# Ledger of designs, part 18: miniprotein binders against q9vhn3

Target 1, 154 residues: q9vhn3
Amino acid sequence: MDPDDDLVLENEAEEIERLQLPEELKKPIDPEEEDERVARIEFNCSGCEMHEMVHYFGRKPPFALGVIYPEDNYVMRDPFQPPPPRWQSKPEYYIAMGTKCSICSKTVCKDPGCSFYYTASFCLPCGKEELKNWPPEAQARIRKQMSVSQGRQT
Short names: E, the ipSAE of ESMFold2; O, the ipSAE of OpenDDE; V2, 0.75 times the mean of E and O plus 0.25 times the DockQ between their complexes.

## First folded at step 14 (miniprotein)

Design d4 (at its last look DockQ between E and O 0.56; V2 from the best seeds 0.66)
Fold by OpenDDE base, look of step 14:
Structure d4 (fold): chain B 154 residues (1-154), chain A 82 residues (1-82)
Amino acid sequence: as target 1 above (154 residues)
Amino acid sequence: SDEDLQKLEEQIERLEQRLQEIQEQLERGDPTVEELLDLRYEIFELAQKIAKETGDPELLYKLFELIFRAYRLLREAKQLEE
């Protein structure tokens, strides 16, 4: 191994080190930013046995740009969407998991077998009673939704 | 306009139909992860559009239902691919 080969290898290693763009030190994800991505709110549907941890409960999720709910919703960040790169302000996908029944305040998921929305959210038992007070067109829409959901449980 | 509302309702109905078809495929044991991801994207884009243009809560809540259902199916589909 000629002594000149060692000098060339040292120079190539130094050039590689110089051409290594400073690894943008992946700033350690601020432990606080990692903490904001942890779902801490328990969601339990009273209509089905669904249990999930969600990120937000309210009308204006900070990660759901431009969405304002008319009532408080349990909202989760989409677990199947990769986190957007820090430099890309891509809107995060989110999942409205459910809400509280406007009559009985029980938590229900967005499944048509558990709840429906007309001016407010209702669990199926409360909604069936309220349905009698609604316009015929609204009644027909909700009845159609309930029929589709019952056909899947058989 | 009433015409714009009708078009949006028809779009939602098409998305719901596609979701039902994917669900039926999944029930047959066919993995549908990619199709579910694509469908979820389309539902989300429509929800964002409606939120910006009209904010109609009835349409938005229908789309939120579809997103939620697609999420459940996606979890099931991923478990079948493992």
Scores: ipSAE 0.785, ipTM 0.909, lowest interface PAE 0.5, mean pLDDT 87
Fold by ESMFold2, look of step 14:
Structure d4 (fold): chain B 154 residues (1-154), chain A 82 residues (1-82)
Amino acid sequence: as target 1 above (154 residues)
Amino acid sequence: SDEDLQKLEEQIERLEQRLQEIQEQLERGDPTVEELLDLRYEIFELAQKIAKETGDPELLYKLFELIFRAYRLLREAKQLEE
């Protein structure tokens, strides 16, 4: 075999490999550390376009000291607030993004146009069927919520 | 007591009104991140208080809703100020 052809081929493969290493470093300084990158649980609302990666699913997130949720919630650390220093014993800000509907198990966010709570969490379709048997105060709250949500979407 | 519960409900209603006013300000293109940050702090502190003192799930879930809505508005307000 001719050594010239083999030598040139090896150099070209090495150059291609070097060009395939993208820059992963963050150029702009983000004081909030892009906390969404450490979140590993996917949250997609079935009632709207909300999508986030969240940090916890359950009733007692470790970063929300002293809070026990009545149901399993998808919970995210607040991406707009850096965590307090470890030596400063203060609760972190957190966001309960949503739950699973107690009837159909679809994932819904906390927006009043997507879900509501009365003794349990419901997506709007399941809740509309369930509310007919609830006290009038609870029914009025849900009907008001639905009217406001329809008037706000554009 | 019933009086304590009513006062907490009134506090929550006032927080929701402030959030609604900020949302309307954002829809008109006149946002401020500072007002949202102050409101977030107040909502969060009330949620911590209720979790410690009563644990009432209806009050807590309402505050969780307000925290979520404040988060959405903060995202919008930060985008408008860019």
Scores: ipSAE 0.603, ipTM 0.800, lowest interface PAE 1.1, mean pLDDT 73
ESMFold2 (binder alone), look of step 14: mean pLDDT 79; pTM 0.747

Design d5 (at its last look DockQ between E and O 0.61; V2 from the best seeds 0.69)
Fold by OpenDDE base, look of step 14:
Structure d5 (fold): chain B 154 residues (1-154), chain A 82 residues (1-82)
Amino acid sequence: as target 1 above (154 residues)
Amino acid sequence: SDEDLQKLEEQIERLEQRLQEIQEQLERGDPTVEELFRLMYEIFELAQKIAKETGDPELLYKLFELIFRAYRLLREAKQLEE
């Protein structure tokens, strides 16, 4: 793998153009398909004020091809993409919004100011306590992530 | 291989740096929404590749973090354009 393998996204420009199209130009979705695309799961981050409706909670989102999460994730379909045509099995992009803290079970978003992952997901308070039990290399990585998130809140 | 892992980590670091640069541009009021979309989808493609090849959860979760951050920025930028 050459370090300069620019991930050339096929049709990136066309996808961006489609993402910029007003919602009004989206072909009427079949009402039945619209219902399947409605996000019905509430996501609330305990670390910040983020509130979102998401499409899935679990390890295997049906719209996320080949992705299996090691733990249950709140997952949203990409809200910027038009629904794929029925005849095109194009993989949909998706956003993993967050998880539950493996220690306290509070919901946290993927923001480094709210959570981090090492073998499992942790909220910052629980993770700071668990950090003491981890290998030095893991501790250093997580401390670096926490420092970057604190610099953005100032 | 360890070399392949290191290369992937370096790619992720470059993506994170680009994301930070775009964030700083957006904070300055520079119109970088298109670049942010490009970056977000580049991160998606890398995540898909890693999921298929290795499934390394630490790398995947880092990419999911970056995608999530990109999404937040996009949402904020779009709300400012409306």
Scores: ipSAE 0.774, ipTM 0.904, lowest interface PAE 0.5, mean pLDDT 85
Fold by ESMFold2, look of step 14:
Structure d5 (fold): chain B 154 residues (1-154), chain A 82 residues (1-82)
Amino acid sequence: as target 1 above (154 residues)
Amino acid sequence: SDEDLQKLEEQIERLEQRLQEIQEQLERGDPTVEELFRLMYEIFELAQKIAKETGDPELLYKLFELIFRAYRLLREAKQLEE
């Protein structure tokens, strides 16, 4: 046992929070809130096999407090954690799945093998054509991103 | 400032490198789900900070890409556990 070992007792505050029962637990579920928590929007990437039902399409998802996207995005709530209690005014975790290509309007996910962003979002076919007219530094950054995804062999 | 932007870009590059290493581990069947969760939420917290402080869309979209890639890996890792 090293005497300099940082043995910190940090469990006490977390233990106390488990015992709280907020008054919002007693409220009936608002039908409008119930609807927005249902994943109604089909997302299918045109560049790969990614498919999911997502919760929102637009620039300002109501569950992503204070975040405004520069474009319409398909946004899914985090499927691995429950949403925060309604009495907490803090953002939920979420995943921006993808966008529509700014040129052809096909739906593409955020994977660099399917799309990328420079001033707007592009699917790879449209983006590769538009890339030729961009500053060299922007071209280098985007080509690096595409190489990371396309280096995988199946 | 340009110095602050460079520091953020370097931080994001390190996060991407960690994600790439985890992806390679997962392809070899190495259990990395706990680190992948920690990485995904670390990236999310940085994205929220950048959205609040600067709102730089190029930085945000890069972080959104990393979060999405982490989600895909978690989805694949959950299938392997079954």
Scores: ipSAE 0.652, ipTM 0.825, lowest interface PAE 1.0, mean pLDDT 75
ESMFold2 (binder alone), look of step 14: mean pLDDT 80; pTM 0.759

Design d6 (at its last look DockQ between E and O 0.20; V2 from the best seeds 0.00; counts 0 for: pae E 4.7 > 1.5, placed apart)
Fold by OpenDDE base, look of step 14:
Formats: C-alpha cells, sequence, structure tokens
Structure d6 (fold): chain B 154 residues (1-154), chain A 82 residues (1-82)
C-alpha cells in the first residue's frame, strides 16, 4: 500500500468526520459490541512483572486487518484510542504485547530483557541455549541485545 | 526491495533514538507524557505500515519492543505528573 493509501485513510476519516451524520443515527453502541472492546485475556510475562489485559491471542487479530503473525501473539488494541464511531472504520492501532517461547511455551513480553526473535520467539534462557546453533551474525545480534538489557537492570 | 527495508530500518532507528532521548529526560525528572504518546503513535503507524506492506516479523518485533519500553516509560511519566 503506497504512502498515499494511509493519507487517503486519514482523509477519508476526516471526510467522514466532516460528514456530520446527525447524532441521531449513532445507534447506541450495542452493549455486546462494547463488551468486545474489553480486554479479557490475561497476559503475564514470565521474564518480568508485566501484567496486562489484552484483546486477542492468535495469529490474525480481527481488528488488525491483513496482519498475520508467524506465531500466536498477545495483541492489545491501543488503550488510548477512543472507540471509532460505528460509522467510521478508523484503523485501530494495536500492539503485540508478547508471545510464547517457541521452546518452553512460557509467555514473554517483547522487551529485550525478556525475549528475542530469530526465526521464532524465544525467552532469554531458551535463547541462550539455542544461540550456539545459530549463525554468527544472529549470535552477535542477540549478544548485543542481552548486553543492553542487562545494563538497564542495574 | 532491499532499499525499502533499509529505509524502514532507518526509521526504526530514529524512533529508538527518540525513545532513548525521552527516557533520559524522564530520568532527569521531566515528565514527557505527550512526547511518549506521540512517539507511540508513530510506532503504531509504522508497525501497521510494515504489517501491510511486508509483514517482516523482525521489524515488527523491534517495533513491539519499542512500544513495550515506551509503555513502561509512559506509566513512569504519568506517575511523575501526579
Amino acid sequence: as target 1 above (154 residues)
Amino acid sequence: SDEDLQKLEEQIERLEQRLQEIQEQLERGDPTVEELLDLMYEIFELAQKIAKETGDPELLYKLSELISRASRLLREAKQLEE
């Protein structure tokens, strides 16, 4: 999608916002739809104290059009974005909070001190063990990440 | 293209640098809530772009790392404003 498509979406959103549909056509948000916006999935990082409620766990978040993760991710809608008006398909911002370690299946956040990605997601303990099996370039990248993360824990 | 990938990596590096600068400001006791929010939105936008265009999992992972860090700093910054 060309950078113009995002500008078109912003312009469409602005144009739709300018199309003051009478407030009367704002059907009350179906309580069921409001309920879908509530984060109900608990996310707990095994590597740190991060605890969050998220909206989705899987590879294809329904609110993230066209996004397919290679692994199951814990995905949260932007908590600061107001709910789009029912008539406005505003793109919802979202974040992948974390994943499960591909080796031990423990939940880890995306923080460099908790996990890294190389072909798959790893917790740091499992990744350290697997590191020896990886190409030198991958090893160097991960070692750099580990050094930066350790410097923040002091 | 390799050039497109390089451009995206450079954008991520700029976001990383901005996040580091914000962190340093926060460590000095300056609440940077607005700057953090702005940065987070830029990261989200870039993540959406990458997801739509390439779906590069490594770049998306890096952006997720930045958001995780930014979110933590945002919580800290909000506590300083209270």
Scores: ipSAE 0.348, ipTM 0.698, lowest interface PAE 1.4, mean pLDDT 82
Fold by ESMFold2, look of step 14:
Formats: C-alpha cells, sequence, structure tokens
Structure d6 (fold): chain B 154 residues (1-154), chain A 82 residues (1-82)
C-alpha cells in the first residue's frame, strides 16, 4: 500500500532481470517467521485489565514436549532461564497465562476472578449465563470458585 | 504415588498463601517486586517439575492461575515503586 515500497521492490526485481543474474539458489524461507524466544505477543486480560508480553499463542507451543491445549492459549516461556539457541531444540515448559472466551472471544487470564473452565473457557459474564445449562455439581464447583475470587477465606 | 501428589499439592498451597501475603503487602504500599520475582521463579520451577514427573493437568492449571495473578501484581508493584 506504500507506493514507495512498491516502486523500490519493482526496481530491485527489474534490476535482477536486466542483469539476468543466476537464481538457482532458492531460499525455502517462509515469509512469516515468528521468534517465539522473544516475548512479542501482547496479552491483555479483559476481566482485570492485566497485560503482559507472552511468547506464543496457539494450542501446541513449540519447545514443549507433550503439551497440546484443547484451546488456543497465550503462553509465557520461563523468564528465569535463558532461551536455548535457535539451532538447539530442547524440551521446555511454558505457562498458560490465558485464553479467549469460547462465547464472546474476549481475552481473559486464568485468574478465577476473570475466567473459568468447564469443557471450554469462559469469561465471567458468558460463563455465568452458560452455567445455568450445566449439571448441578459443576454449577456448585464453579460458584465456589467465583466466591473465593470475590472474597477472602475466613 | 498419593504421597507424592499430596506433597506437590502442599507446595502449591504454600505458594498460593505466599502470593496472598504479597498481595496484602502491596496493598499496604510495601515493596514487593523482588518478592514477587522470587515467587514467580519458584512457581515456574515447580511447574517444570510437575510437567516432567506427572503431567497432572489440574496441578498445572492451578500454577497457571497463580502465575496469572502474580504477573498482574508484579506490574502493579513496579508501577507503585516508580
Amino acid sequence: as target 1 above (154 residues)
Amino acid sequence: SDEDLQKLEEQIERLEQRLQEIQEQLERGDPTVEELLDLMYEIFELAQKIAKETGDPELLYKLSELISRASRLLREAKQLEE
């Protein structure tokens, strides 16, 4: 959309064709490379306005063996260990900071005051409505979780 | 074994209690940044241990809840001390 960038790009391509330089070395590099070693993904919880920079969003964080989330998660790498070199693959654990509500898609952290999980993740407003359709034992568990998050234990 | 699981649950409960105490310190305006960083280090270390030894999803979920809360408090603590 920037016409100067388009012109510069076309000039570089036209220069290569004009000189007819050899192109037998194709680079198999994808145009979208993400550096999950750096916390560049912004996570903002809609329930408590917490924000943090995280390393990964998805169901299968790289560098973690045997971890497949049932939902997309915002995942933070251990901030107290240096990241491994990019050429070296090592098992790591990432901690899930939050997810998107399965109903409204708002981003929520794992704090019981912001979200809860029953077959899927829910922000509190959507979860309170969905709760009415759940078995009584599940309703009781989630209501207990909510009461703890809204107050201190005596 | 059940004894190993119980010990892990007790470690998580101690971390949760410590986080609550730090939250109360922050509400009083006491410096908490270094204490929160120490706590988060311990939570990550325990999460790695649980993931490797048992993979228990309920315990890992509890630690994710603690880390979310600790991360929020760390941001607040840094803003307060500035």
Scores: ipSAE 0.146, ipTM 0.531, lowest interface PAE 4.7, mean pLDDT 71
ESMFold2 (binder alone), look of step 14: mean pLDDT 85; pTM 0.826

## First folded at step 15 (miniprotein)

Design e1 (at its last look DockQ between E and O 0.63; V2 from the best seeds 0.71)
Fold by ESMFold2, look of step 15:
Structure e1 (fold): chain B 154 residues (1-154), chain A 82 residues (1-82)
Amino acid sequence: as target 1 above (154 residues)
Amino acid sequence: SKEDLEKLEEQIERLEQRLQEIQEQLERGDPTVEELLDLMYEIFELAMKIAKETGDPELLYKLFELIFRAYRLLREAKQLEE
């Protein structure tokens, strides 16, 4: 009779698939990644009453793999679903809450009643002064956005 | 290209319109939390695509705005379900 080595070798891939995967706790845990899972940074919008604890401030959140923001952002991890298992190294959902105004450095949220973006982020007072220097088409777009946002605010 | 940019802008406008419709439904007291959450994740997926493929900061910041507006509405809707 032939040795089982010939038959076992042909089925090796199926047998390996039945093996249990390592637990998360056996992986090296990066302490910086664990720290980023706790919301420790205060975010307070200067243009409205938005206040929230967020997880990160900067351009490259460690939980947002492969993405670099154009400006420093206050970023909150998804509060509505648990994060993915750490061992999967998958990007998770997150929310860019706001930035600092490029002129006055006041913190503003992404609501169009508090800030807008054209080449940089601006709070409404600084943006209204800066838009005078922009091309007419850009001025018209931003002015339209501000008019609609006034009707939405409470 | 100009045509590709116009198509993305149209897609973003449709997403914003859907967000506006959901906001109006929420103001009438309709249960829209599931739809709003699904919309927020759809907008996020588009933002990730744009960040990887073009990196256009104007489009990205518009999508960041829409995601934030959806989050704000979700937070408000969850508080009403108390």
Scores: ipSAE 0.669, ipTM 0.835, lowest interface PAE 0.9, mean pLDDT 76
Fold by OpenDDE base, look of step 15:
Structure e1 (fold): chain B 154 residues (1-154), chain A 82 residues (1-82)
Amino acid sequence: as target 1 above (154 residues)
Amino acid sequence: SKEDLEKLEEQIERLEQRLQEIQEQLERGDPTVEELLDLMYEIFELAMKIAKETGDPELLYKLFELIFRAYRLLREAKQLEE
């Protein structure tokens, strides 16, 4: 066991420590920018146990360029993407979490087991009643969606 | 065109099928975070395309549903990786 092997290991450890690039001082995120990224709106689905904090409620999320919802939606910024660099306006992904039922105003998520959309959003109970008034083609489409969601709850 | 709409509907159906397959994999205990992310963003890009081109609310809401479902699965998948 040559004594020279121990000296090489100590030098490599010191070199690795020196080559640790100083932690890029995360430029203090502007408190205002940090504030805009904090989800402050409570979202609770009346159809399931989903509870989330979201960033926006309305038709035109400021971070959703070019998208206008026909009705008010609860919208969350994509939690899986790092915040875009301040210098790059990257389009942010977002998630429409849910909306209010157009009849009973209960909050429902986008899960087909909780809501569906036809001209407006409906919770399942209200939508099932309204479905009777819709064209047969629309009824067939919505019934198909409901059947798929019920199969997952079994 | 009607043909374009049919093609879009077929694309959406394929995306939904892929999502279902990934869900089944996740239910088997195989975390597919990367695949789910890729799929979610693919759906999102299609939604943005539709929003720009036609703005068909029914198609958009279907895609929003799929994105939402993908998000739920992603949350589940990430919990399995921890």
Scores: ipSAE 0.796, ipTM 0.913, lowest interface PAE 0.5, mean pLDDT 87
ESMFold2 (binder alone), look of step 15: mean pLDDT 83; pTM 0.794

Design e2 (at its last look DockQ between E and O 0.67; V2 from the best seeds 0.70)
Fold by OpenDDE base, look of step 15:
Structure e2 (fold): chain B 154 residues (1-154), chain A 82 residues (1-82)
Amino acid sequence: as target 1 above (154 residues)
Amino acid sequence: SKEDLEQLEEQIEQLEQRLQEIQEQLERGDPTVEELLDLMYEIFELAMKIAKETGDPELLYKLFELIFRAYRLLREAKQLEE
């Protein structure tokens, strides 16, 4: 049992501790930048139990480069990506959570079981009534979407 | 062009199918966080392309639906990893 084996293990533990980059390099996130990343808008789907805090409600999210929604959307910054470095203006991913029904103004999520889009967004109850007034091709498309969503609830 | 639209619709259908397959895997208890992230970002990039090229609201809203569905699945998948 050679005495040299014990000396190697103690040195590795000390080297690992030294290689721990000091916690101090957490540059204080500018409180103003932290504030912009806090989701402050409540999103509640009237069609399901989904409740989320989101960052924006409108047609032109400031973090969504080049996208203009035809109607006001609840939009959340991508929660799965680390914030871009301050020095790098990387476009952020985002999630359109939902909108208001164009008929009844109830908030609905983008789930096919809660809403659909044709010229405007509709909750399922309002959309089913409006569907009767649409061209046959549009009706067929929306009916197909509704059938897929209902098949998942069974 | 009409052909370009048909191709985009086919691509969207393929993305939806992939999302459905991942959902089925998740329902079996197989965490697919990485695959869901990759797919969500692939859908997002296609949405940005369409927004830039045509701005077709129906296609965009379909892609937003798919991104939203992917997000919901990601939340479920992450809860299974905890």
Scores: ipSAE 0.798, ipTM 0.912, lowest interface PAE 0.5, mean pLDDT 87
Fold by ESMFold2, look of step 15:
Structure e2 (fold): chain B 154 residues (1-154), chain A 82 residues (1-82)
Amino acid sequence: as target 1 above (154 residues)
Amino acid sequence: SKEDLEQLEEQIEQLEQRLQEIQEQLERGDPTVEELLDLMYEIFELAMKIAKETGDPELLYKLFELIFRAYRLLREAKQLEE
């Protein structure tokens, strides 16, 4: 149940008085916009046990103007700053948390110990199989990334 | 251009080195919250600039990785300060 949806009685103006000032200042509640501001999407990394609630999954987060991800990403609003006022169209900062592996569809975060990107995102096991087919420069870059991701203790 | 791409790649490498240095400070138990915040937002601003000017997905995904790593370290640093 969405707590904001309980504030609207069938979208009819039965119990809501027409107060010119509060309605104009607040603007009508848009359920899609309200869902965007609430972190309702569960993100669990299969590679490192990270768990977060995030705000969006897709290529075009509505709160991040001018950015289109090449793949669907789990995206969280910046938790260290308040969101901008609802009526303001300025972009806010955001964090791309992770994506689904292009091969096995497991959810992985962007930590280099869990996934990496070359034309698509891969978990480490799937990406190691695909790496063999890439240009030498790309292989070297990804192998360097993997060689420095050895500090995690199990 | 090739020179412009090389300059951007060098800038990104410098940002990654700063992040790695801060990670080492965090592993020694030193709180680094303000320095991590400054770095994370510096990386955000570069990512937005690249998205607007070139849109190179390889560069953007690397910057998104760095932002995520900074966020993860910020969580750890905030717990240490508490």
Scores: ipSAE 0.618, ipTM 0.812, lowest interface PAE 1.1, mean pLDDT 74
ESMFold2 (binder alone), look of step 15: mean pLDDT 83; pTM 0.793

Design e3 (at its last look DockQ between E and O 0.62; V2 from the best seeds 0.71)
Fold by ESMFold2, look of step 15:
Structure e3 (fold): chain B 154 residues (1-154), chain A 82 residues (1-82)
Amino acid sequence: as target 1 above (154 residues)
Amino acid sequence: SKEDLEKLEEQIERLEQRLREIQKQLERGDPTVEELLDLMYEIFELAMKIAKETGDPELLYKLFELIFRAYRLLREAKQLEE
């Protein structure tokens, strides 16, 4: 109906909306959201292809009330449900993605093909070397865990 | 207490078996997102119970492993829904 070349004379609201796109990208980052709700921490598993942006690295995620990890963990908020309102003191669902190996400090995800836990977390190469120093029953448990977790495609 | 630990270990094994079955379904291309979400949250609730009642780090790390594996499958399943 209208010629398309006359769009430049249209409503100021339309022109402001286009200019506001950079403003939306420049929205002031709420310090709480930058520290808590923004996934700024890069997680790369050294044992597989897993890559994710996560929300927290440490022992006491602020969104996981009452949970303290024995080691620093890379922790992501549940991306499938919105977080509870801040005025509500309900713990959120979350996913512990992985840790740093206690020997080599490489980042590894929690997949049994990449890491395991026995008194501390280990990547598979370091853990296999340390395994021989553990009680036989612990060795058997960890070896069983590794064999069950082998990648299978069906 | 020892009976309670045995029951928890059995419960965890049942949850892991359910996860393995869902993984096989996903590899066949079957839609499994709702079942995966239900399972992931069930595992999470058990992990919170254990954290509050026993705090056993080996049980907790096993449950966190299962939650991570469920998340990984959910991410794959969401890509399949694309």
Scores: ipSAE 0.682, ipTM 0.847, lowest interface PAE 0.9, mean pLDDT 76
Fold by OpenDDE base, look of step 15:
Structure e3 (fold): chain B 154 residues (1-154), chain A 82 residues (1-82)
Amino acid sequence: as target 1 above (154 residues)
Amino acid sequence: SKEDLEKLEEQIERLEQRLREIQKQLERGDPTVEELLDLMYEIFELAMKIAKETGDPELLYKLFELIFRAYRLLREAKQLEE
């Protein structure tokens, strides 16, 4: 093991450290951009104890390119992704947290134990009543969804 | 097409099944954060595809439900890693 190999490795490590581009001075996030990333809308599910701060309420989240909800949704930016670099317009993922029940206007999360969707969103109590008026196929689908959610509460 | 819809429904069912399996693992105390993230993003990609191709609200809302459920599980999983 030639002594020269150790010297080359140390020099390469130092050179790699030197070639580590200075931490790109995180350009101060424009205070306006920082402000847009702060979740300011309170989301409280009436069906469960979920409480979250979300970024948007409406049908067209500005960060959700190409997605239009049929009804107003509480939408959170994906909290698990780092902010896209300013220079890269990476599509941000987002989480639709919930909606308002189309009948009683109570806020409900997307959990099948709290709500379901058929033409509109319903809380479980309102949806159970409306279900009786729907086509048999729709009823079967929703009942299947409800059965899966009830199995988790046991 | 009807066939395309059926295929999408089957795909969604498979995703939901995977989510259920991960949930079972989490309930056993295995923090499956990486698996949940991967699954969540796979569901996102499918949702974006559907939004672009058909915009079927029933399918989209099902996928939104699954994403939401994955998110809840991720929160639980992260708490187990701490």
Scores: ipSAE 0.799, ipTM 0.915, lowest interface PAE 0.5, mean pLDDT 87
ESMFold2 (binder alone), look of step 15: mean pLDDT 84; pTM 0.810

Design e4 (at its last look DockQ between E and O 0.50; V2 from the best seeds 0.68)
Fold by OpenDDE base, look of step 15:
Structure e4 (fold): chain B 154 residues (1-154), chain A 82 residues (1-82)
Amino acid sequence: as target 1 above (154 residues)
Amino acid sequence: SKEDLEKLEEQIERLEQRLQEIKEQLERGDPTVEELLDLMYEIFELAMKIAKETGDPELLYKLFELIFRAYRLLREAKQLEE
């Protein structure tokens, strides 16, 4: 067991510590920019137990370039993407979580088990009643969507 | 065009099928985070394309629905990886 092996291990540990690149001082995120990234709007689906904090409620999220919703949506910034570097305006992904039922104004998520869209968004109870007044083609489409969602409750 | 709409509807149907397959994988306990992310972003890119080209609200709603469903599955998948 040659004594020279112990000296090499101590030097490698010290070299590894030196090669630890200084933690890039995370430039203090501008408190204003941090504030814009905090989700402050409560989203609660009346159709399921989903509860989330979201960033925006309306038709034109400031972070959703070029998208205008036909109705007010609860919109969350993509939580899986790192914040874009301050110097790069990367388009941010976002998630439309839900909306309010056009009839009863209850908040519903985008899940087909909670809502559907035809000219406007409906919760399932309200939409089922309105469905009777729609063209047969629209009824068929919505019924197909509802059938896919009901298969999950069994 | 009508043909373009039909193609888009077919694309959306394929995306929905892929999402269902990934869901089934997740239900089996297979990690699907990467696949779900890829799919979610693919759907998002298609949504942005449609928003720019036609702005068809029904197609956009369907795509937003799929993105939302993918997001829910992503949350579930990440919880399984922790």
Scores: ipSAE 0.798, ipTM 0.914, lowest interface PAE 0.5, mean pLDDT 87
Fold by ESMFold2, look of step 15:
Structure e4 (fold): chain B 154 residues (1-154), chain A 82 residues (1-82)
Amino acid sequence: as target 1 above (154 residues)
Amino acid sequence: SKEDLEKLEEQIERLEQRLQEIKEQLERGDPTVEELLDLMYEIFELAMKIAKETGDPELLYKLFELIFRAYRLLREAKQLEE
């Protein structure tokens, strides 16, 4: 006869039941916990009043295909348009809100009055100190960029 | 590549100028939401192009700054439409 076939079928049924049990135990989960579109991460800028709930903190947002940040960023999905359909692998728009200062780890938004980037992100107090050690041409460039962002009247 | 970099930097400067002009329109109470959305998405598309072609982090972070500034202005502009 084929007793091994019966034993194998019985063993496979037991394994299937064991695999199904963990999934069934998780069935009554709040859909919100499974929806990646819910903004669950609090972002507070230490340099201004900017406060938002964002969707991701890290270097590889799952909704930003093909983009890897050099540093951990707080990233929000575009709140002004619906995301692309999930059944299609297409990029969506997003907004990088800010980072942690590479010196003091304070959270700062990307406004030039709060932070800037040169090889790493810095809050203004730390960045102004680090700027002194940079090549003069780089110092001039970043100071010009900061001033232009805040003072243009044209 | 130097010529390409200079052209990109010039393009970014023009985008920043447009953002500043829209900020001034917002301060005058002019309607700005559609123009600001168009600009934000234009900057985003340039950022994605740079990310794919060069990955230059200084250019990318500048564009991400502009996108963030556009977002802040959008929040202000939508509140004024009440």
Scores: ipSAE 0.684, ipTM 0.848, lowest interface PAE 0.8, mean pLDDT 75
ESMFold2 (binder alone), look of step 15: mean pLDDT 83; pTM 0.801

